VH-VL binders against C2 domain-containing protein 2 (C2cd2). Designs and how they scored, part 36

Target 1, 194 residues: C2 domain-containing protein 2 (C2cd2), of Mus musculus (Mouse) (e9q3c1r45to238)
Amino acid sequence: EPDELRRRESDTLLSWILTRDSWGNQWQAAWVTALNYEAEKRGGPLRLSFQKDPRPQSLQLTVEKVSSVVKSTQEKVVICHVVGETLQFLVSAGPASATGSECQLYDVHLSPFHLKVEFHMEEKREDIQIRWSFTHVPETAIKIQPQAPGEKQALGVNMLSEALEDLFKHLVNAASPSVFLSTKPTQVKEAQSL
Short names: E, the ipSAE of ESMFold2; O, the ipSAE of OpenDDE; V2, 0.75 times the mean of E and O plus 0.25 times the DockQ between their complexes.

## First folded at step 21 (VH-VL; framework fv_patecibart)

Design U2 (from U1 with heavy chain Y101W; at its last look DockQ between E and O 0.56; V2 from the best seeds 0.00; counts 0 for: pae E 2.04 > 2)
Fold by OpenDDE, look of step 21:
Structure U2 (fold): chain C 194 residues (1-194), chain A 125 residues (1-125), chain B 107 residues (1-107)
Amino acid sequence: as target 1 above (194 residues)
Amino acid sequence: QVTLKESGPTLVKPTQTLTLTCTFSGFSLSTSGVGVAWIRQPPGKALEWLAHIYWDDDKRYYPALKNRLTITKDTSKNQVVLTMTNMDPVDTATYYCAHEWYDDSGEIWGAFDIWGQGTLVTVSS
Amino acid sequence: EIVLTQSPDFQSVTPKEKVTITCRASQSIGSSIHWYQQKPDQYPKLLIKDASQSFSGVPSRFSGSGSGTDFTLTINSLEAEDAATYYCHQSSSWPRTFGQGTKVEIK
């Protein structure tokens, strides 16, 4: 019963977040920022640059598990294990020494994807920090496709795709995106009651 | 099984900086909800909380000692480090690191379920 | 900070007798009180969490009760091995604080 209540609360919170104005853009932007950070940090012979996918993405998350950490009477972190259908990115890949014109653009898809989402809530604050990380599960399939395969790049594209897959796996696991969402007074009360 | 062990100098001179390391096993600071704290106990005296660090790198310090304390974590090494500057004989104590209770399915309220054996640090000229 | 005051500071008790230790908080902390046992030259061990929940491996003779500001640790029948100092601890607010301790000796 307590678990069910927590699940309902988390679902409400997630639903609220998903209805926020520009959430989709913020979500994607956060991923792109985090992934680019990790890519830069790693370095290597292959330069990766993540971009927002201009295509509309419907973020549908299902809550599987909910837990909470009470740091104090005024501070609480709600932790949600969530599953989504498809996560997609645009990735520009090329030699580190290459100019921007030598980079190939790829579509990268993760399906299904699992995330750990943390809601950091503090009393008297008008914002909630949301942090999440990718959880790798065997069921997650990674699909990488070049957006414009040139005839001359067919063999090279395949090798790059394999290398990119491994690199992407590393980067997505290392990334820790976060956003801050402002709450309305009524919404803050709801968040605090979770 | 969760275990913690404190390590560092057992003798420090006044005004020097103390650096203690807590090495742990059986859990990870990458796991959401996990926290590690430092607590000290002067000989024959009560327990005193010093600092706390969470998986999310949130750090808490005892206010009276805040300016002297730094707590950090190295998740890859399963270590938490406490630094305390400007040591004084009054800081002579057994220093403990402790794991905060964590339940995967429940609400965590900050009890320290597992402790290290502690290390006695004497501050003397 | 929240001040925890234990009572008494010291008890000398005959084996098999009931021991009661109280902890009073300077403000309401709900049930965010924990009890520890510390034997001489040993590290503290968690006995009771969240006012009344026994920690794993703790003998049934130990129990906790209370809410708000007043809490109690009870040893129903004292054993010789229970000679120790007991501390209450609050996790309701920062900074975390402990009681001054209650030393229990065997007569």
Scores: ipSAE 0.750, ipTM 0.891, lowest interface PAE 0.7, mean pLDDT 89
Fold by ESMFold2, look of step 21:
Structure U2 (fold): chain C 194 residues (1-194), chain A 125 residues (1-125), chain B 107 residues (1-107)
Amino acid sequence: as target 1 above (194 residues)
Amino acid sequence: QVTLKESGPTLVKPTQTLTLTCTFSGFSLSTSGVGVAWIRQPPGKALEWLAHIYWDDDKRYYPALKNRLTITKDTSKNQVVLTMTNMDPVDTATYYCAHEWYDDSGEIWGAFDIWGQGTLVTVSS
Amino acid sequence: EIVLTQSPDFQSVTPKEKVTITCRASQSIGSSIHWYQQKPDQYPKLLIKDASQSFSGVPSRFSGSGSGTDFTLTINSLEAEDAATYYCHQSSSWPRTFGQGTKVEIK
């Protein structure tokens, strides 16, 4: 059955990428970079700044759908639609004219979250490009909580929860981060030892 | 129903820049696997592929014309735009935009399944 | 660049007879070839994709075959409405290329 075979092969590919050390070090940075780019591109009265979150974050993904696109005999794209339990962002928000002391830090949680993940492969390359984007569905709950250390943060302006949520949704839906992961580092060592 | 329609000037003077817009409906160019191509046909002559743009913003150009062609998309407007600089009378042709579809079973198709009606562009002094 | 050479350039054929059009690729393209029909003053229409798969709504008298470098479009019993120019197109490599066309007329 082709759908079962594609799902097994895609699950293996997804598991491989999720276990890469370089993935663990790069994926959040890529997402933060893409989101900040979209924030600067959009502009407007509210300024959002996404930050890397050093706290542990489980990236447990379940594959819902797999497809493939072959653009030539040398180029293939595998597309996975995945769902995960909880995704967390660390976001600084304030008026666009504000200095750092006027911005407030927020924890933003999405649960569940849906992604489209694309694996772009070209013949004779030693890496693959992985791109992903957020898929907005009604079941995704967004929770925004200020990280106030006991009300000690000086705030120049209060943020409306609805305005912050709407802006966050727009930026996440617009961003499409990517990384490049090396494919054959262990093969060099095996060839040398054999 | 999926449709494409070419629009732009039908008469262009030599050295001018041609801008053609492909406006489509019934599909989105943000959908994975979708591409739009531009193909031209000089009167009485064969089809000639010019350029491609895919949902992931991957772009391809016919090498001999690459320095004269630019393809872009605006997915919010359902448009693909082709710009061709330094037009010459030999560029007189009917210009088509076409949809490329990929099957979600992982099979390769690569065919142009839906075409616009075409627009004749005449380059004359 | 992959060159597609069609043969013949032109055919005049009696109705109900078989028409064979060949397309030869300058290098192997597997089955990544597609066939189009263009009637006078019309845009091209897809007939056959991936060498042998009929596109939706195409009459059964049209069939395609071949793999590698040699491909054939066959019209098993020519109808008057089939008078047109036929093109092959490869999607194996960049740039995409078309054959020069084969014009089929009713005798």
Scores: ipSAE 0.556, ipTM 0.789, lowest interface PAE 2.0, mean pLDDT 83
ESMFold2 (binder alone), look of step 21: mean pLDDT 92; pTM 0.941

Design U3 (from U1 with heavy chain Y102T; at its last read DockQ between E and O 0.57; V2 from the best seeds 0.68)
Fold by OpenDDE, last read:
Structure U3 (fold): chain C 194 residues (1-194), chain A 125 residues (1-125), chain B 107 residues (1-107)
Amino acid sequence: as target 1 above (194 residues)
Amino acid sequence: QVTLKESGPTLVKPTQTLTLTCTFSGFSLSTSGVGVAWIRQPPGKALEWLAHIYWDDDKRYYPALKNRLTITKDTSKNQVVLTMTNMDPVDTATYYCAHEYTDDSGEIWGAFDIWGQGTLVTVSS
Amino acid sequence: EIVLTQSPDFQSVTPKEKVTITCRASQSIGSSIHWYQQKPDQYPKLLIKDASQSFSGVPSRFSGSGSGTDFTLTINSLEAEDAATYYCHQSSSWPRTFGQGTKVEIK
């Protein structure tokens, strides 16, 4: 019973962290960076470039299954499962030899999405590193759509979309985005008030 | 069932590099919280921790040997590799790889719950 | 690094007697001490984790206690099969360190 209460408090704190503007402002950028890194690493005949979706995204995340790893008295990693409703990206896809004008822009949506999130905490540090990875679950739907469907190449677009979906699945599973959040005293006080 | 097994040369010449591989089963280094360590024991002597690697690729080394040690993981092969350069007869020991304990809650407190059988490495000219 | 000092280095004990092994840390490590049993030509086996928690499959005659800097492994009634070297280990800080070991022999 006492352990359950502690767990609930921990869940609340983690949830609070994930609602912070500092997190929200870095979240998408971190994904884009990680995805682009994986895309470049993979290479291939298709050049993929991920971009932020400028459309407002509601980052409602649910924290579940919290665990922790104590590496030392000064180092702790808190691990949790995070569920979100929708994850969206823009991706430009085209031949590796193509100029920017030959690339097609696609909207990519994942819904719902599951993440493994790690909070890396060190006592002497003034920041927390948050790292996460995509967890594939059968219920996650991936939707890829051209942003400007040109009427003329319907067949080619469909084939590209399928290939893109497979590639995206691979990249999102391989990606390991991370951010650093400052732990200023003012923020700590706010966390304690929860 | 968690198992670990050390493999590599059992005889190394002085100044050469030792490469040991820990092959394990029953767990994955892709799992959060998982850690694998290398520990050695000279004949008739105490245990000595050498290196540790976590799922998140965090690596720790014994400071006095840090410049000689490299620990890496291959998650796809369920392997952890230890390299130790500039081997000396004083490095003669049984080398163990070990799994760090995780409880049912997934919490790790640093104990080594499962060990390999160890491999005796002799450094001799 | 944290130095762990065990006492005694060696014990010759009659079966059914109580065995006490101590481990002292050079600094406070809370409860981050673990105990291992190693028999000749075998790998170390975890007995006690976190100062006082018995590992799965460990006989009830083994127990651990202590906090801070002073820790104790107790074998309530020594069995012949308990002849081994026992090591304490700390996971409070890096580097991980072990005690020098305590050899327990059957008298």
Scores: ipSAE 0.777, ipTM 0.897, lowest interface PAE 0.6, mean pLDDT 91
Fold by ESMFold2, fold request of step 23:
Structure U3 (fold): chain C 194 residues (1-194), chain A 125 residues (1-125), chain B 107 residues (1-107)
Amino acid sequence: as target 1 above (194 residues)
Amino acid sequence: QVTLKESGPTLVKPTQTLTLTCTFSGFSLSTSGVGVAWIRQPPGKALEWLAHIYWDDDKRYYPALKNRLTITKDTSKNQVVLTMTNMDPVDTATYYCAHEYTDDSGEIWGAFDIWGQGTLVTVSS
Amino acid sequence: EIVLTQSPDFQSVTPKEKVTITCRASQSIGSSIHWYQQKPDQYPKLLIKDASQSFSGVPSRFSGSGSGTDFTLTINSLEAEDAATYYCHQSSSWPRTFGQGTKVEIK
């Protein structure tokens, strides 16, 4: 019965997150920030720059495993291992010294994808910190396509694609995005915080 | 099998900074739920918890020593490092690092199930 | 900060007799208390976790009980090798704290 209660707790937390108005924007911004941080920290001859994608992306997750960690009577972390169908990124790539117009834009897909999602809860806080990270598994396929896939392939694109795949995999494995979500109803529209 | 071992200087002078390293095997501090603590024991005295670090980089310090302590981790080396500034003869103690037990459900948690052998640090002029 | 007070500070006991050590917390800690054995010149070893759960490899003569503020470690039949100092430790809140210790000797 403890495993069943843990599953119901995680389902409630996931449902709560998915119904927040600001979630989709904060999710994408957190990924972009974390991945670009890792890209700049790594350096090297090939620069990746992750871009915000205004297109909607559906987040459909299945829970595989749930666990909990207690740090004190007031502090708990719920950990969910989840799988989804496709995780999509918009990525600009080019030489590290290149200007923006000399970089090429790619769509990158991970399918299926696995995440470890942590819900950090503290009784004294009125928000929840949600942290997640990519879990590398053999079944995940990485697909990289130029933004305009109908165009003829230029010489050297295959070699750059191999380098992009390796670098992308490294960055995603290293990144640990997070957001803070308020547990209180918002009385003022989120956009007015600007 | 989980093991931990403390290393660092065994003699420091007053006002110097102590740096101790806990090197461990059989677990990773990148694994969710994992925590490592530093505990000291002055000769003939009781155990005193000093600091704690978790896999998520959450850090806790004994309040009276908070301004003197820094705990960090290096997951690639399986190491946790404790730095203690402005050492004084009263800080002479055996210093231990320890692994914190947790179960998957969060029902049983917080015990220090595996300890290092400890390292005696003497502070004298 | 939660203060743990052990009783007695010292106990000299005839072999095969029962040993009882108490630990009182300054506020309720549920069952978040743990017991350690430390023999002379050794590092501490976990005996009992979460008030009453024996740690792996611990002899069955060791048992723990209690909840809230009052906790007990019991050694049902003292062996010579059990001469040691025993500590309770709470994980309910920060900072983590230990009792002052109870030294058990063979009479």
Scores: ipSAE 0.679, ipTM 0.864, lowest interface PAE 1.1, mean pLDDT 85
ESMFold2, look of step 21: ipSAE 0.472; ipTM 0.749
ESMFold2 (binder alone), look of step 21: mean pLDDT 92; pTM 0.943
OpenDDE, look of step 21: ipSAE 0.730; ipTM 0.879
ESMFold2, fold request of step 23: ipSAE 0.533, 0.593; ipTM 0.769, 0.850
ESMFold2 (binder alone), fold request of step 23: mean pLDDT 92, 92, 92; pTM 0.944, 0.943, 0.940
OpenDDE, fold request of step 23: ipSAE 0.743, 0.776, 0.756; ipTM 0.878, 0.898, 0.881
ESMFold2, last read: ipSAE 0.663, 0.494, 0.660; ipTM 0.861, 0.779, 0.854
ESMFold2 (binder alone), last read: mean pLDDT 92, 92, 92; pTM 0.941, 0.943, 0.945
OpenDDE, last read: ipSAE 0.615, 0.774; ipTM 0.840, 0.896

Design U4 (at its last look DockQ between E and O 0.02; V2 from the best seeds 0.00; counts 0 for: pae E 17.6 > 2, placed apart)
Fold by ESMFold2, look of step 21:
Structure U4 (fold): chain C 194 residues (1-194), chain A 124 residues (1-124), chain B 107 residues (1-107)
Amino acid sequence: as target 1 above (194 residues)
Amino acid sequence: QVTLKESGPTLVKPTQTLTLTCTFSGFSLSTSGVGVAWIRQPPGKALEWLAHIYWDDDKRYYPALKNRLTITKDTSKNQVVLTMTNMDPVDTATYYCAHEYYDSGEIWGAFDIWGQGTLVTVSS
Amino acid sequence: EIVLTQSPDFQSVTPKEKVTITCRASQSIGSSIHWYQQKPDQYPKLLIKDASQSFSGVPSRFSGSGSGTDFTLTINSLEAEDAATYYCHQSSSWPRTFGQGTKVEIK
């Protein structure tokens, strides 16, 4: 099938996602959950703990290309590659062996960022599963800053900042967050019938 | 079905430049997540990764060889090209190209399909 | 650069016996390790990905385990066709690296 048709389907799905009020909360919660799972699984001397950030807004995402569309009698999968301006995380970091009082909060930004996004739809289901993963590209810049730069830092060494960046990269590349959005647009139209 | 095949000279003199072409079928380098690598194996020795190129033109090189290696792609021809300058007898090896395994949650991972390899001998 | 050290370098094994090959990473790589089989005069073939996940078509006698720095490839009942050199490979960081190989022969 033509790339323009695939692009239109992907734009429609993305637009539908952006109009749902619950997306922003579910998106961030899914990221935090997946990243913390990878951090616990990995272990090691430096520990990261990802936190929900009450500040973030809805994402501005653009579809760069559609990589595949899988169809069968009972299932359809649409795979999109998307680009966004800034992806941010609130992260607590400190030595795993020491008391938690040595932990420091950081803002971590990736700009621009690339994702592989999968939309899983089944004939028998009333929801859509959205699964995504980070795509590492050379243009993505990582910026790490203390959340409260006026306070005395628990970490003040450039070597530790390099270890933090490397660890963050590994966790983001390993995570595979997902969300279920429970309704189709058709059901919303029927609820508004008058 | 994914296939890859290496082509290029089998005999190169010291100081010359080696150019190898990987021609593949069953996948496209325009597809997000797809990567192709070059790996070599000196006779009787272990595998050694050389370079990677991804669909978005991200390129990676073995650091000790980065000044000698160039990897490029031609998506319309389904080809990846490796150029290695200043060849030396220690570079005698079988050179493989390989497809990086694509999975729904991972694009950096295992080499699932390999070419048959081409032996390159560097001799005066 | 992450160094992968395999053990043993060479093993001669009676058919039907269990083969164990280890791979130790110089730093933690999570589960980002893969195992390949290379039979004489052939290209490598993927056996196990991500420490423990069998690749399609790989016989069930092959299994992988481990996390962090210590990983194991196991052949529960060696068959004659399993005579080969086995390599581990890490994808946790750049550059990608391989172990030095473990040659398995039939006794």
Scores: ipSAE 0.000, ipTM 0.448, lowest interface PAE 17.6, mean pLDDT 77
Fold by OpenDDE, look of step 21:
Structure U4 (fold): chain C 194 residues (1-194), chain A 124 residues (1-124), chain B 107 residues (1-107)
Amino acid sequence: as target 1 above (194 residues)
Amino acid sequence: QVTLKESGPTLVKPTQTLTLTCTFSGFSLSTSGVGVAWIRQPPGKALEWLAHIYWDDDKRYYPALKNRLTITKDTSKNQVVLTMTNMDPVDTATYYCAHEYYDSGEIWGAFDIWGQGTLVTVSS
Amino acid sequence: EIVLTQSPDFQSVTPKEKVTITCRASQSIGSSIHWYQQKPDQYPKLLIKDASQSFSGVPSRFSGSGSGTDFTLTINSLEAEDAATYYCHQSSSWPRTFGQGTKVEIK
């Protein structure tokens, strides 16, 4: 019963977050920022740059596990393990020495994907911090596809794809995206479940 | 099995900085919800909480000693380090590190596992 | 900070007798109180968490009760091995605080 209650609370919270007008944009922006940070930090012969995908992404997340940390009567962290169908990134890849014109754009898909999501809540705050990280599971498949197949891609596509996959795996596991969401009701009491 | 062990100098001179290391096993500070605290006990006296660090690098300090205390974590080494500046004989105590309790997906702030403690004497 | 006041500071008890230790908080803390046992030259051991929940491996003779500001640790039938100092601890707010301790000796 307690676990069910926790799950319901988490589901409600997650649902609330997903309904936020700016969630989609914030979600992508947070990933791009975090991934670019990690890419830059790592360096190497292959230069990666993550970009926002202009295509709307449907985030369908399922909550599998919920836990909570009560730091005080006013501070609580809800931790959710969530599963999604497909996580997509747009990545520009090329030699570190290359100019922007020598970079190839790739679509990268992770399916299914698992995330650890943390909701940092404080009673007196008007916002909540949401932090998440990718959890690698054996079932996660990575698909890398050039967005515009060019003639030059034919001979080096496999090697580049492998290198890109490995690098991407590293970066996505290292990334720690976060956003701040306002709990202030705009039109509807959006924060009733908090 | 969760274990913690305190290490560092057992003798410190007044005004010097104390550095204690808590090395632990059986859990990771990369795990969401994990917390480690430092608690001290002067000889024959009560327990006194000093500092706490969470997996998310949230740090809490005893207010009266906040300017003297620094708590850090090294997740890769399974270590938490406490530094305390400007030591005084009054700071003579057994220093403990402790793991915060986790049960059924909730952590409520109890310390379920403690190190054996290390006696630190501050003397000229 | 929340001040925890234990009572009594000391008690000498005959084996098999009931021991009662109280802890009073300076403000309401709900059920966010925990009890520890510390024997001489040993580290503290968790007995009761969240006012009334026994920790794993703790003998059934130990129990906790209370809510708000007043809490009680009870040893239903004192054993010789129960000679120790007992501490209450609150996790309701920062800073974390402990009671001053109650020393229980065996007559």
Scores: ipSAE 0.723, ipTM 0.875, lowest interface PAE 0.7, mean pLDDT 89
ESMFold2 (binder alone), look of step 21: mean pLDDT 92; pTM 0.943

Design U5 (from U1 with heavy chain D104E; at its last look DockQ between E and O 0.60; V2 from the best seeds 0.62)
Fold by OpenDDE, look of step 21:
Structure U5 (fold): chain C 194 residues (1-194), chain A 125 residues (1-125), chain B 107 residues (1-107)
Amino acid sequence: as target 1 above (194 residues)
Amino acid sequence: QVTLKESGPTLVKPTQTLTLTCTFSGFSLSTSGVGVAWIRQPPGKALEWLAHIYWDDDKRYYPALKNRLTITKDTSKNQVVLTMTNMDPVDTATYYCAHEYYDESGEIWGAFDIWGQGTLVTVSS
Amino acid sequence: EIVLTQSPDFQSVTPKEKVTITCRASQSIGSSIHWYQQKPDQYPKLLIKDASQSFSGVPSRFSGSGSGTDFTLTINSLEAEDAATYYCHQSSSWPRTFGQGTKVEIK
C-alpha cells in the first residue's frame, strides 16, 4: 500500500537522522537559534534568551502521519507528523533593560509535544534539509521551573512564570527551525539507511 | 470550498511593472504541501506557466522570464502576489492563479485542480 | 524544458462519436500528465490527473491513458457541451509546460 511505503520511508529517514552523532546537538542548536530569533523579533519588556540544555536527552519521536509532495522527478518533500515525549529548553528571562545578572534562568518542558517535520530531498544534492515546527495540541503540558529560586523572588517568580509561559507558547509556535544534514557517510555507512 | 480570485490592473503601459494579487479561500499556504501557481494565456493562444510558490516559500519561475518575475505569499492574508517587470504588448494575456492538487492519499502531484476566473491584462501605450 | 505536442490541433466531430486526443512528451514523464478542458471565455478545468485518474465531478465518458511519452485523452461519446479546447500538462519537471491545445468542435 502506498501509505505503508511512505511510512517506511519516513521511518527510515527518521531512524537515520537519530543515529547521527551530531543530531542531538544540531537539533537543539536549531531550536535555540530559531527561538532566539523569534524572541528578538518580538521584543517587549521581557528579554528572553534560550540556551541548550546541558543534559542531553534522547530524542524519541513517533510517526503518526506521513504525506509527501512530489515537486518533480528529482525533488520530493516528505512530511511527517511526529510525537515526542519531552522537549526541554533553558530560558534566561529578565527585564529588557536589565543586565545579565538580573536575569532568572528557567527550565521549560513541553510534554508531550507534536511536530510537523519536513524532509526536503533533491536527487542531485548531497544534503537533506530538515525543517520542523511545533504543533500545539490540548494535551501538551508546559512546565516552567526556576533553576535557582532565590528567597526573595518567590512571589515574583510565579508571576514571571505565567508571563513566560504565554510568551513561550507564542515563540515556540512561531519558530521554524531547520538543519542541513549531509547524506555522505562519515564513519558508518549512514547513507545506506536512506 | 477552494476559491481563487485574481486582482490588479487590467491595463499596463509598456516597460511598466505588473502586480497581480491572487486572493484565495478554503485553504492556507501554511499547510504543508500547498502550492499556488500563476498561468497566463494570450488571446486565442495556449496556456503558459509562469511561476509557482509552495508553503515552504520555495519559488519556481519560467526560466525565460525569471529575471522579470517575482512571486511572494502572504499567508496571513491568503494572498499570492506576482510581479512582472518591463511589460510588453506580447505579455497581453489572461492571467490565472491556480491551486495545486492535493491527493487524499497524502501526495501532491502537481495538477492544478482549482483555478481563478482569470484577469485580462492588456499592455498598450 | 519538456515539450508537449498534442494531436490533432483541431477536430470537428459529430455528437455521440468517439474523440481521441494525443499528447506526446519530448522525454519520459512517467504518469505526470494532466488534462484540462477549457470552454470559450472560461477558465481551464481539470479533467484527468496523473494520466488516467478522473477528477471529481468529471463525466465517465472522459478517460485518460498512457505512460512515458505517449498519452491519450478519450471522450467515449461526444456531447454538445464537450465543445472546448483541451490541454495536456506535465508536472514531471520544471518548468511546468502545457500542450498547444486541441480544439474540439461539434458538427
Scores: ipSAE 0.733, ipTM 0.881, lowest interface PAE 0.7, mean pLDDT 89
Fold by ESMFold2, look of step 21:
Structure U5 (fold): chain C 194 residues (1-194), chain A 125 residues (1-125), chain B 107 residues (1-107)
Amino acid sequence: as target 1 above (194 residues)
Amino acid sequence: QVTLKESGPTLVKPTQTLTLTCTFSGFSLSTSGVGVAWIRQPPGKALEWLAHIYWDDDKRYYPALKNRLTITKDTSKNQVVLTMTNMDPVDTATYYCAHEYYDESGEIWGAFDIWGQGTLVTVSS
Amino acid sequence: EIVLTQSPDFQSVTPKEKVTITCRASQSIGSSIHWYQQKPDQYPKLLIKDASQSFSGVPSRFSGSGSGTDFTLTINSLEAEDAATYYCHQSSSWPRTFGQGTKVEIK
């Protein structure tokens, strides 16, 4: 019984940690960086440039599965399979030869999205290294809307959708950016001993 | 089916560098939680752990041999490579690579559940 | 470095009798100990993981027990095929270490 209760309590705490704004903001920035890197590396028929949506958003993450890897009595990795309701970002897209002014900005929403998140914990450290990788599944819906309605688009939404799906299929576990979160509360001054 | 197989030279001269390759199938070293180890056994002697590499590229070495050992992986080829410099006759042993156990419903217990058949490396002139 | 000391180094046992092999750790390792069987010219095979959990396909005559620093592998009724060398191995700390081995043969 203690192991089942421990898992339920840990699942609740990890879910709370994953919904903190500090983690979400750092993760989204790193996610955009990884997307731009992969888009430049691969190339293709479209010129793609990703940016974080400046509008606030909550990831609303749910932990599906938790497992652990014990490397020693002092070193543990907690592995979470996580599902988010919606991930939103901005994409500037146009034909591969387009200049910046010829690219159009699109709002993109992924719903749902799947991640594998690893919490690397060491007893002697006061921070947790968080690594993640994208898990692409066909059930993820991609919604694309031009940011400037009423203007003629330079390319069709289906063409952009195909380019994004191709990019996501190659953005797997190969590169996992890291974020560090502090678990220590602010220190309180302690009285000197006699 | 999980399998591992060691390959490399079976005879090495003193001071030379040994390079062993572990080629495996039935698992991926990109899967979270997966680890591969190198273990050796001198003829008629006990088992000795040498090095470990995990899916996250975390690497561990037996301290007394740390300056002589390098472990790397190539996930696309399903390979782990061990390099050991400055070989000496006392390093004559059977070298194994092994998979570290992972239970989908629990924790890795740190056991070596699947081993390669081993390769005998003799160090002599 | 955690030293694992097995006892005895060698044991000659009549078939159908009980075999007991102990492994003592130089410091507490909880239950992070594993047992292997190695027959001559073969690779080691996992028998018991995490002190007492039988690995898949291992005969029920093999069992493990212990926690902390003292661990035991038991063969309740020795069969001829069980003649082998047995090793304990700890995964509590780095470096990983093995016991020196216990050779079991048929008397």
Scores: ipSAE 0.533, ipTM 0.782, lowest interface PAE 1.7, mean pLDDT 81
ESMFold2 (binder alone), look of step 21: mean pLDDT 92; pTM 0.943

